VH-VL binders against q0aze0. Designs and how they scored, part 190

Target 1, 268 residues: q0aze0
Amino acid sequence: MKIILVNNRFKENTEKKAQEIAGQLSALNVEVIIDNGLDEPYAGTVDFIMVLGGDGTMLRAARRYGQRAIPVLGVNMGTVGFLSNIEINELAEYLPLILREEYSLEARMMLEVAVFQQQSLLTRVFCLNELLLRSNSPRMLSFALEISGQKLEPYRGDGLIVSTTTGSTAYSLSAGGPIADPQLDAFIVTPVASHIINKRPLVVSPEREISLHLLEEREAIIGIDGQIKMDFGAENRVLIKRAPHPLLMVNLKAKPFFTSIDRSLQRQ
Key: E = the ipSAE of ESMFold2; O = the ipSAE of OpenDDE; V2 = 0.75 times the mean of E and O plus 0.25 times the DockQ between their complexes.

## First folded at step 7 (VH-VL)

Design H1 (framework fv_ixekizumab)
Fold by ESMFold2-Fast, scan of step 7:
Structure H1 (fold): chain C 268 residues (1-268), chain A 123 residues (1-123), chain B 112 residues (1-112)
Amino acid sequence: as target 1 above (268 residues)
Amino acid sequence: QVQLVQSGAEVKKPGSSVKVSCKASGYTFTDYYIHWVRQAPGQGLEWMGVINPSGGTTDYNQRFKGRVTITADESTSTAYMELSSLRSEDTAVYYCARDESYYDYLSGTFDYWGQGTLVTVSS
Amino acid sequence: DIVMTQTPLSLSVTPGQPASISCRSSQSLVYSEGNTYLHWYLQKPGQSPQLLIYDVSNRFSGVPDRFSGSGSGTDFTLKISRVEAEDVGVYYCSQATHFPLTFGQGTKLEIK
């Protein structure tokens, strides 16, 4: 068995814990690769991915490995979040189940984001939560949104979010988007500070293709899961569609989504 | 409007401790990391450490390990930096700064800074 | 620790002239996905540092377009196309690719 341990490069305690866990797994004849994000993603075959950290570390793991159809377990290291399944102090209890492959999997859709310059592909990335198009200056954007070939009336405002259902509780929520059941597959399209008061969030089929481009020369940026930023100009176009594979999240312990989000909203 | 407001200047004796506060407003406190950076008079910037206010996990520059403790109080949206065993060399302006990154991910981009707190260590 | 070296340490510029500040890191600042966590800050006299440029070349909101950043790997440059009186202060580069985060020693820009 080969396991990747994904940890945050800035967390001394996660690095020490990753090494401790790697030692324990090696003693059980498990080969361990540690990924702190500084090196290229491990290119070999892998049986399981264990993410040691919070939601941000899980988002990075999903971007790097989510398209490989490998089980991914989020292990919380003391940070409150929505993407972890067990706490670090529970790992020893659940490790035998992991090694025997006795767990259920929850499929979470991902976005495929392709950025073009005219007709040339510049880059293609995957993400678990969302793509954000935003102004990178005080000037608002004017941009075109097209859904499966259907051209909508131009948008004017600070930007737009295209989110998965997993991302519905992240930046899309802050921008006024709906809370979606993460087991549902859909895109959520949420305007950011639109100057047109009746521009509403859209919930569309995950089989739709969404494209965006600027209608005026502006300084804009594309953000991926809040972690990758790319310049976006009038010569660029972005195409968003459902990624070929969902992230396979490991469930060892029931986590009640609706009661968790309800409690979180009371505190906001 | 994002603001970070720090506590006022302090004069401390060698061997004592100081605790500087940084009150955040204008955003969801738990969504962004808070860093602490110091600057001795007439000198450059030195990174001390960071806290994730969601859960309170911290990382420290090894140069301050054992003397610095960073904490956060979600109920008051306030981060704290406590430095113990003070020496005259610790005389500096101490800044808190917000990490631009969203979620539990650091880019180390300090988009908003507190006004700074002068800590003077003298006998 | 990554050492960040700025040159020059000080420069005096007549208003309207260009200015250029170099920053060199002891190791590559490229993260595995091609992101480079190299940022520039300006500290005006008596004020807190303020963000100018992030991720090598992106201007922070409200920063005039006369400021530009460039570079890759270990060599980075901040340029001001036409220096104005309000640009006086100390400029710092910083890296956040490697732990611990480190800053350059600063470059003081003065008006002649």
Scores: ipSAE 0.525, ipTM 0.800, lowest interface PAE 3.0, mean pLDDT 89
Fold by OpenDDE, second read of step 8:
Structure H1 (fold): chain C 268 residues (1-268), chain A 123 residues (1-123), chain B 112 residues (1-112)
Amino acid sequence: as target 1 above (268 residues)
Amino acid sequence: QVQLVQSGAEVKKPGSSVKVSCKASGYTFTDYYIHWVRQAPGQGLEWMGVINPSGGTTDYNQRFKGRVTITADESTSTAYMELSSLRSEDTAVYYCARDESYYDYLSGTFDYWGQGTLVTVSS
Amino acid sequence: DIVMTQTPLSLSVTPGQPASISCRSSQSLVYSEGNTYLHWYLQKPGQSPQLLIYDVSNRFSGVPDRFSGSGSGTDFTLKISRVEAEDVGVYYCSQATHFPLTFGQGTKLEIK
């Protein structure tokens, strides 16, 4: 068995823990690769991914490895989030199940985000939560939203979020988007401070395609899961699709979503 | 409106400890990391450490040899930095700063800063 | 620790003229997925530092377009196309790719 441990470069405690876990796994004849982000994603075949940290680390792991159909386990280390399944102090208890592959999987839809310059592809990214288009100034943006060839009325506002159902409890929620069952596949399109006060979020079929571009010469930024940022101008377009493969999240411990969201929201 | 408001100036004796507070407002406290950075008079910036207010996990600059302790109180949206075994060299303005990072992913982008707290260490 | 070296350490500029500050890191600042966590801050006299540029070339919200950042790997540059009186202060580059976070020495910009 080969396992990737994904941790956070900023969290020395996760680095230490990754080394410790690697030692334990090695003692059990498990091959371990540690990924703290300073190197390229491991290109070899692996059987399991263990994320040590929080939701952000999970998001990074999803972008790096999510399309490879590898089980991904979130192991929480001192954070509150929605993407971890067990706590670090529970790992020893569940390790035998992991090694025996006695766990269930939850498929979570990911986004395929393609950014273009004219007709040229600049970058293509798979992400678990959302794509954000926002103004890079105090001025509002004017941008076009097209869904499967249907042109909607032009948007004016600070920006727009296209989120997965997994991402519905992230930035989309803060922007007034609906909370979605993560077992449902859908796009959530949430306006960010639209000039139209009653502009409503859209729930869109995962079979559809979403495109965005600016209608004026202004500077904007696109953000992916709050971790990838890039300039976005009038010459750029973004195309969003359902990723061809979902993230396979490991479910070792029952965590009722709606109970969890209720608890989490009360803390904010 | 995002604001970080720090406690007032401190004058301390060598060997004592100082605890500086940083009260956050205008955003969800647990959604962003809080860093501490200090600046000696006429000098540059030095990173001290970081805390995730959600769960209270911390990391420190090892140059401080364990003298620094960062904590956070979610109920009051306040972060704290305690520096022990103070020396004259610890005389500086201490800043708290918010990290624009998403959840536990740190980018080190300090988008908002406190007004600073002067700590003077003298015999 | 990553050493950040700024040049020059002091700069006197006539209003309306351009300015350029270099920042060099002791090793590559490229992180996951090609991201480079090199940021620029400005500390105006008597004030706290404020974010100007993040991730090498992205202007923070509200930052005038006369500010621009560029570079890759270990060499980075902050440019001001037309310096104004309000640009006076100390500029710092910062890396957040490697633990611990580190800053350059600072570049003091003054008006002639």
Scores: ipSAE 0.353, ipTM 0.766, lowest interface PAE 1.8, mean pLDDT 92

Design H10 (framework fv_inotuzumab; at its last look DockQ between E and O 0.72; V2 from the best seeds 0.00; counts 0 for: pae E 10.7 > 2)
Fold by OpenDDE, look of step 9:
Structure H10 (fold): chain C 268 residues (1-268), chain A 122 residues (1-122), chain B 112 residues (1-112)
Amino acid sequence: as target 1 above (268 residues)
Amino acid sequence: EVQLVQSGAEVKKPGASVKVSCKASGYTFTNYWIHWVRQAPGQGLEWIGGINPSGGYTTYRRKFQGRVTMTADTSTSTVYMELSSLRSEDTAVYYCARDTSYYDYLGEFDYWGQGTLVTVSS
Amino acid sequence: DVQVTQSPSSLSASVGDRVTITCRSSQSLANSYGNTFLSWYLHKPGKAPQLLIYGISNRFSGVPDRFSGSGSGTDFTLTISSLQPEDFATYYCLQGTHQPYTFGQGTKVEIK
């Protein structure tokens, strides 16, 4: 068995913990690769991905490995979030199940985000939570939203979020979007406004495609999962689709999503 | 092994342009941003800008905007920095550097080129 | 722009000494997710700069354990627990949280 350990270099002792776990796994004749984000994703075949940290680390792991149909386990290390399944102190207890591959998988839809400049592809990213378009100034943006060829009335506001159902409890929630069942596949399109929300959030079929571009010459930015940022201007287009493969999240421990929402949100 | 190899020293007149190259090897060229940093004589390090070789997206320090152009050639795994309207203050050693993070956060540089001295003198 | 100030600008030390360099930023270097992009570099004349520490406290590959980083918010420290002959150089901190990215002015560590 081969396992990738993904740690969070911005959290103290995550690297140390990764090394410790790697040692333990090696003692059990498991090959371990540690991924701290400094190197390219491991290109070889692996059986399991263990994410050590919080939601941010999971998002990074999803972008790096999510399209490879590899089971991904979130192991929380003292953070509050929605994407971890077990706590670090529980790992020893569940390790035998992991090694025996006795666990359930939950498929989570991801976004395929493509950013263009004219006809040139600038970047293509698969992400678990959301794409954000927002103004880079105190002034509102004017931008066009197209859904599967249907052109909506121009949007005016601070920006727009296109989120997965997984991402519904992330920035979309803060912007007034609905909380979605993570077992549901859908896009959530949530307007972002400083004062007044001009339009209601949309719940869109994952079979549709979403296109965004600015209607004026103004500085904006796009953000992906709050971790990737790039400038966005009038010459740019963004296309959002459902990723061809979902993230396979490992479910070792039952996590009551709906009954824990209030508790989780109060802690954030 | 990750390597960044830069072009040789340049001597230019004021008002001229200089184009420095940075050839990358040892990793997937299009997966990492390349940044340019310079050091003038007796001064510290100064960030100039960066380019995503995937698609050629660039970000420049404001003071260089309109005067600097960064490009990437994926066929040769080479990034270029062109600085125009050169002045004496542009005399410096110019470094290319790879961003530390793949497809993640930018702003940390793990591997550096050997540097290219650009001298601007009348 | 975010200002980054290192202290001291220079220092003299002997082999075996404990050396501490401080980097202070004009604003917090933590992003909206609490991640801080503060890195430390070693630079010798005629050589390429070398990454020592990233993410405040993480040693880059191959960096000796005598190098350590700490700090949060606006105040950061690079520590060399026992200075070695090869450590005499100029050190820079870099903030990569806010654009434009900015370096400290550098700290030259010279032999006493």
Scores: ipSAE 0.240, ipTM 0.741, lowest interface PAE 2.5, mean pLDDT 92
Fold by ESMFold2-Fast, scan of step 7:
Structure H10 (fold): chain C 268 residues (1-268), chain A 122 residues (1-122), chain B 112 residues (1-112)
Amino acid sequence: as target 1 above (268 residues)
Amino acid sequence: EVQLVQSGAEVKKPGASVKVSCKASGYTFTNYWIHWVRQAPGQGLEWIGGINPSGGYTTYRRKFQGRVTMTADTSTSTVYMELSSLRSEDTAVYYCARDTSYYDYLGEFDYWGQGTLVTVSS
Amino acid sequence: DVQVTQSPSSLSASVGDRVTITCRSSQSLANSYGNTFLSWYLHKPGKAPQLLIYGISNRFSGVPDRFSGSGSGTDFTLTISSLQPEDFATYYCLQGTHQPYTFGQGTKVEIK
């Protein structure tokens, strides 16, 4: 068995813990590849991905490996979040189940984001939570939104979020979007500080294609899962679709979504 | 072995443009952002901007917007930084540097070019 | 823009001394996921800067154990546990959490 262990190098002590876990797995005849985000994603075949960290580390793992249809387990190291299934102090208890492949999988939709210039594809990225279009200056944006060939009235404001249901509790929530059951496949389209009063969030089929472009030259950026940032100008267009493969998340213990979010919101 | 090799020193008159190159080797060129940083005589380090060679995406510090252009040639694994409307204040050593993260735009720089001195004088 | 201030601007030290350099930001460097992009560089005249520490506390490949980083939020430190002759240089911190990326003004470590 071959496992990728993904850790967050931007938090103290996670590298040391990753080395300790790798040693324990190696003693059980498991091949371990450690991915701390510095190198290219491991290109070989693997059986399992173990993410050691919080939601941010899971988002990185989803972008790097989510399209490979490999089971991904989130192991929490003390950062509160929604994407982990077990705590680090529970790992030894569940490790026999992992090695015997005795777990269930939950599919989480992902976004495919393609950015164009003059009909040429510039880049394509995948993400688990959202794409954010935002102004990078005090001036509001004027932009066009098209859903499956239907052109909406122009938007004016600070930006727009296109989110998965998994991302409904992330930036979309802060911008006034709804909380969505992550077992539902849908895009959530949430305006950011719209100048047009009563421009509301939209919930649309995951089979739809969403496109965005600026109607005026402005300083704008595209953000992916809060981690990747790209300049976005009037000569650019972004196309958003459901990604070909969902992220396959490992369930070793029950974590009912609604009681989990209720508990988290009690802290607010 | 990762290596970034820059073009040689330039002397320009005020109002001219300069184009500095940075040739990458030892890794997959399109997988890492390349940034440009300068140091004027007696001053500290200043970030100018960066480019993703895979898509040609750029990000620039606002004070250089309209004067700086970054481009990438994937066939030669080379990034270029062009700065126009030069002033004496643009006299500096210019460095290219690789972002530490594969595909991620993280703002930490692991490997650096040797530097290119650009002198702007009349 | 996020302002980054280093302290001290210069210091004098002898080989074997413990040296601490601080870096303070005008706002938190933790992004919405709690990730902090704070790195430290060694810079000598006529040479390119060299990465020492990334992600607050991680030593870059080949960097000696005497270099360590720590901190959170707005307050960060670089420590050299036992200064060596090759360590006399100018040190810079860089915040990469918020664009534009901003360097501290530098700390020059001089031989006493």
Scores: ipSAE 0.043, ipTM 0.640, lowest interface PAE 6.1, mean pLDDT 87
Fold by ESMFold2, look of step 9:
Structure H10 (fold): chain C 268 residues (1-268), chain A 122 residues (1-122), chain B 112 residues (1-112)
Amino acid sequence: as target 1 above (268 residues)
Amino acid sequence: EVQLVQSGAEVKKPGASVKVSCKASGYTFTNYWIHWVRQAPGQGLEWIGGINPSGGYTTYRRKFQGRVTMTADTSTSTVYMELSSLRSEDTAVYYCARDTSYYDYLGEFDYWGQGTLVTVSS
Amino acid sequence: DVQVTQSPSSLSASVGDRVTITCRSSQSLANSYGNTFLSWYLHKPGKAPQLLIYGISNRFSGVPDRFSGSGSGTDFTLTISSLQPEDFATYYCLQGTHQPYTFGQGTKVEIK
């Protein structure tokens, strides 16, 4: 069995713990690749991904590995969020189940994000929580949203969030979007400080294609999961679709979404 | 194994342009942003901008906007920085540097080129 | 632009001394997901800069444990617990949380 251990190189505790766990797994004849974010994603085949850390570390793992249809387990090392399943001090208890593949999987929709300069593809990125388009100055943006070629009335404000249901409890919530059941597949389109009062959050079928572009020359950015930032200008367009594969999250321990939601939100 | 190898020193006159190359090896070229940083004589380090070699997406510090152009050639794993309308204040050592983060340009640079001295004198 | 002020601008020290360099930003360097992109570099004349510390406190590969980083928000430090002959250089902090990315003005560590 071959496992990737993903940790956050910015949190020294997770790096040291990842090394310790790798040693323990190696003693059980498990091959271990450590991904601390410093190097390229491991390109070879693996059976399982273990994420040591909070939601931010899971977001990076999802972007790196989510399209490979590999089981991903979130292991909490402190602050409980929405994406961890077990605590670090429970890992030894659950290791036999992991090694025997005795667990269930939850599918979490991801976004496929393509950014263009005019007609040329600049970047294609996969995203678990959200894409943010926002102003990079005090000046408001004027921008166009198209859904499957259907042009909505222009937006004017600080920006727009296109999130998954998993991302509904992240920035989208702070911007006034609904909390969504993460087992649903949908886009949630949430305006950021809109000056047009009839622009409400939209819940959109995952079969749609969403396109954004600026209507005036302005300094803007595209943010991906709060972790990737790109300049975005009048020559750019972004296209958003449901990613080909969901993130396959491992369930070893029951964590009912609705009964835990207040506790999880308090930790953001 | 990661290496960034830059082109040699250049001497230019005011008003000319200079194009500095940075050849990458030892990693997947298109997976990391490459940034450019300069140091004028007696001064500190100054970030100029960066490029994503996949598709050539760029970001530039405002003071260089309109004078700097960064390009990438994926067939040779080489990034170029061209600075036009040179003036004496542009005399500096120019470094290319790789962003530490795959995908996310974090502004933390793990591997640097050896530097290219550009001298602008009348 | 985020201003990053580094102090002192220079210092003299002997081998074995403990050295502390500070880096203060004009605004918080924590992003909305709690990540901070603050790094430290060593730079010798005629050489490329070398990454020492990334993400406030993580040592880059091959960096001796005498180098440590700490801080949060707007206030960050680099500490060299026992200065070695190879450590005489100029040190820079870099904030990468906000564009444009900005370096501190540098701290030259000279032999006393």
Scores: ipSAE 0.006, ipTM 0.542, lowest interface PAE 10.7, mean pLDDT 87
OpenDDE, second read of step 8: ipSAE 0.030; ipTM 0.634
ESMFold2 (binder alone), look of step 9: mean pLDDT 93; pTM 0.950

Design H11 (framework fv_ixekizumab)
Fold by ESMFold2-Fast, scan of step 7:
Structure H11 (fold): chain C 268 residues (1-268), chain A 122 residues (1-122), chain B 112 residues (1-112)
Amino acid sequence: as target 1 above (268 residues)
Amino acid sequence: QVQLVQSGAEVKKPGSSVKVSCKASGYSFTSYYIHWVRQAPGQGLEWMGVINPSYGSTDYNQRFKGRVTITADESTSTAYMELSSLRSEDTAVYYCARDESYYDYVSEFDYWGQGTLVTVSS
Amino acid sequence: DIVMTQTPLSLSVTPGQPASISCRSSQSLVYSSGNTYLHWYLQKPGQSPQLLIYKVSNRDSGVPDRFSGSGSGTDFTLKISRVEAEDVGVYYCMQGTHWPLTFGQGTKLEIK
């Protein structure tokens, strides 16, 4: 069995714990590749991905490996989050089940984001939570939203979020978007509401294609999962569609999504 | 408002170590990475390493092969760069720089310290 | 490591004339985000470097319009439309796409 241990040694300082776990796995005849995020993703075949850290590290792992149809387990290191399944102090208890492949998988849709400079593809990235288009200055944006060839009335305001259902509890929630069952596949299109008049969040089929471009030259950015930032100008357009493969998340322990989100909302 | 103030010039003997400080003010110290860059007299800029002051995590240019140590003290908003086993070719101006980039492992320096001259001689 | 190569290494310009500096990287500076982390710094005599242009073409706050950056992938240019006395110094390109961070050799701009 070959396992990738994903950590963010620089931002979350989890390298020592990753090394300890790698030693434990090696003692059980498991090949271990440590991915601390600084190098390119491991290109070889692997059987399992274990993510050590918070939701941020899971989002990074999803962008790097999510399209390979490999089981991914989130192991929480004591941070608040929705994407981990077990706590680090529970790993020893669950490790035999991991090695025997005795777990269920939950498929989580991902976004495929293609950014163009005029007619040339500039980049293609995948993400688990959302794409954010926002102004990078005090000036509001004027931008066009098109859904599967249907042109909507122009948007004026600070920006727009295109989210997966997994991302419904991230930036989309803060901007007034709905909470979605992460087992559903849908795009959630949420205006950044502070300067957008009479625009409502949209929930659309994951088979739709969503495109965005600026109608005026402005300082704007595209943000991916709150971690990647791209400059976005009037010569750019972005095309968003369902990624070819979902992230396969490992369930070893019951994850009480509705109870957890309900409790979180009551305390806000 | 943002300011990085470095310690004063030093003269060191070969084989000794030097520890340069960089005191930050005008911003949240733990919210930005601090990098160290050196410049030998009449030469170009060379990256030495970086620290995340929030976690104390560091990464170094391997050219210094374990001779450099970067630390940060949140209580004083000060980053430090210590270089050991000094050689005459380590004579340089040492700069700290703040990293505006919050994403990935990319970097953009928006503010620099004034520099600290370290001379290794005699 | 990514190697950054600047041309020319020195440039003498009469005030009011244009200047152009090239920077080439040994591999693409386009990050997975689609951003290109190529920045230009100016080091005036006796001073620390200061940011001029970030991510290829964006002027830093307070940088005059006569400075412009352009390029893509591995090939980048800094242009000064009309050189003034205050522009004297050494110009460095830096790639911020991968650690270790690397700089060009520097281009010294002098007034004739």
Scores: ipSAE 0.248, ipTM 0.699, lowest interface PAE 3.9, mean pLDDT 88
Fold by OpenDDE, second read of step 8:
Structure H11 (fold): chain C 268 residues (1-268), chain A 122 residues (1-122), chain B 112 residues (1-112)
Amino acid sequence: as target 1 above (268 residues)
Amino acid sequence: QVQLVQSGAEVKKPGSSVKVSCKASGYSFTSYYIHWVRQAPGQGLEWMGVINPSYGSTDYNQRFKGRVTITADESTSTAYMELSSLRSEDTAVYYCARDESYYDYVSEFDYWGQGTLVTVSS
Amino acid sequence: DIVMTQTPLSLSVTPGQPASISCRSSQSLVYSSGNTYLHWYLQKPGQSPQLLIYKVSNRDSGVPDRFSGSGSGTDFTLKISRVEAEDVGVYYCMQGTHWPLTFGQGTKLEIK
């Protein structure tokens, strides 16, 4: 068995723990790769991904490895979030189940985000939570939203969020989006401070394609999961689709989403 | 046109603190990590610490024993390095440097600030 | 901490002649991914350091092909096939595999 330990090198406690866990796993004849963000994603085949840390670390792991259809376990290390399944102090208890592959999987839809310059692809990213388009100035943006060839009325406002259902409890929520069942596949399109006060969020089929571009020469940025940020101008277009593969989140411990959502949100 | 522009030279007394700024431009500030490196007169380079501007998370060289604090202000695209309890041995040119990594930092300093001389003397 | 040892510490070279700097690490710089994070920087007189070679053998943008890096594990070499006046400065190797990041002592290159 080969396992990737994903941690955040900027969190010293996770680095130390990763080394410790790596030692434990090695003693059990498990091959371990540590990914603390220092290097490019490990290109070799692996059987399991263990994320040590909070939601941010999970988002990075998803972005790096989510397309590879590998089970991903979130192990919380003292943070509050929605994406961890067990606590670090529970790892020893569940380790035998992990090694025996006695766990269930929850498929979470991811976004495929493609950013273009004219017809040229600038970047393509898979992400678990959301794509954010926002103004990079105090001025509102004017941008076009197209869904599967259907052009909506132009948006005017600070920006727009296209989120997965997993991401519904992230920035989309703060922007007034609905809380969605993470077991549901859908896009959530949430306006950010729209000029139209009553502009409502859209729940869109995962089979559809979403396109965004600016209607005027203004500076904007796109943000992906709050971790990637890049400039976005009038010559750019972003295309959002359902990722070809969902993130396979390991479910070792039952965590009822709806019964814990209020508690989790209040702690953030 | 990536640029890192640092604040001006400082003269400090022993026991005081200094805060050096590093203003970034020409790129997405939150997409790259910022490191701080110092160089005493006629000496080599010493790594001090790093910050992730996206989260504000930091990591430090433990040799400084908690005297170093690195912060970042996204709104101004500026990173800061504060060094407290200054000693004469802290006299050095302090550099900020960008780590060339779009998704993850790999400790490649592709752009450097011009340096800030900090002199600690009685 | 990883100790980086450069040799020589100073080098005087006639223009057009080759130069070679060695950098040795106290531990292997091979990361778990298989990549080796050994970089070379040049600090010209009165200037900030600048990146020359990254990951052992990759030239940074704008770096002439007369510069080359090689090595593996714990032993690394920077070579300049034909030294020019603009190459004067102090060369540093740096390891980025282990924390904290550490530099070599520096090698001062002068022109005869």
Scores: ipSAE 0.000, ipTM 0.470, lowest interface PAE 12.7, mean pLDDT 90

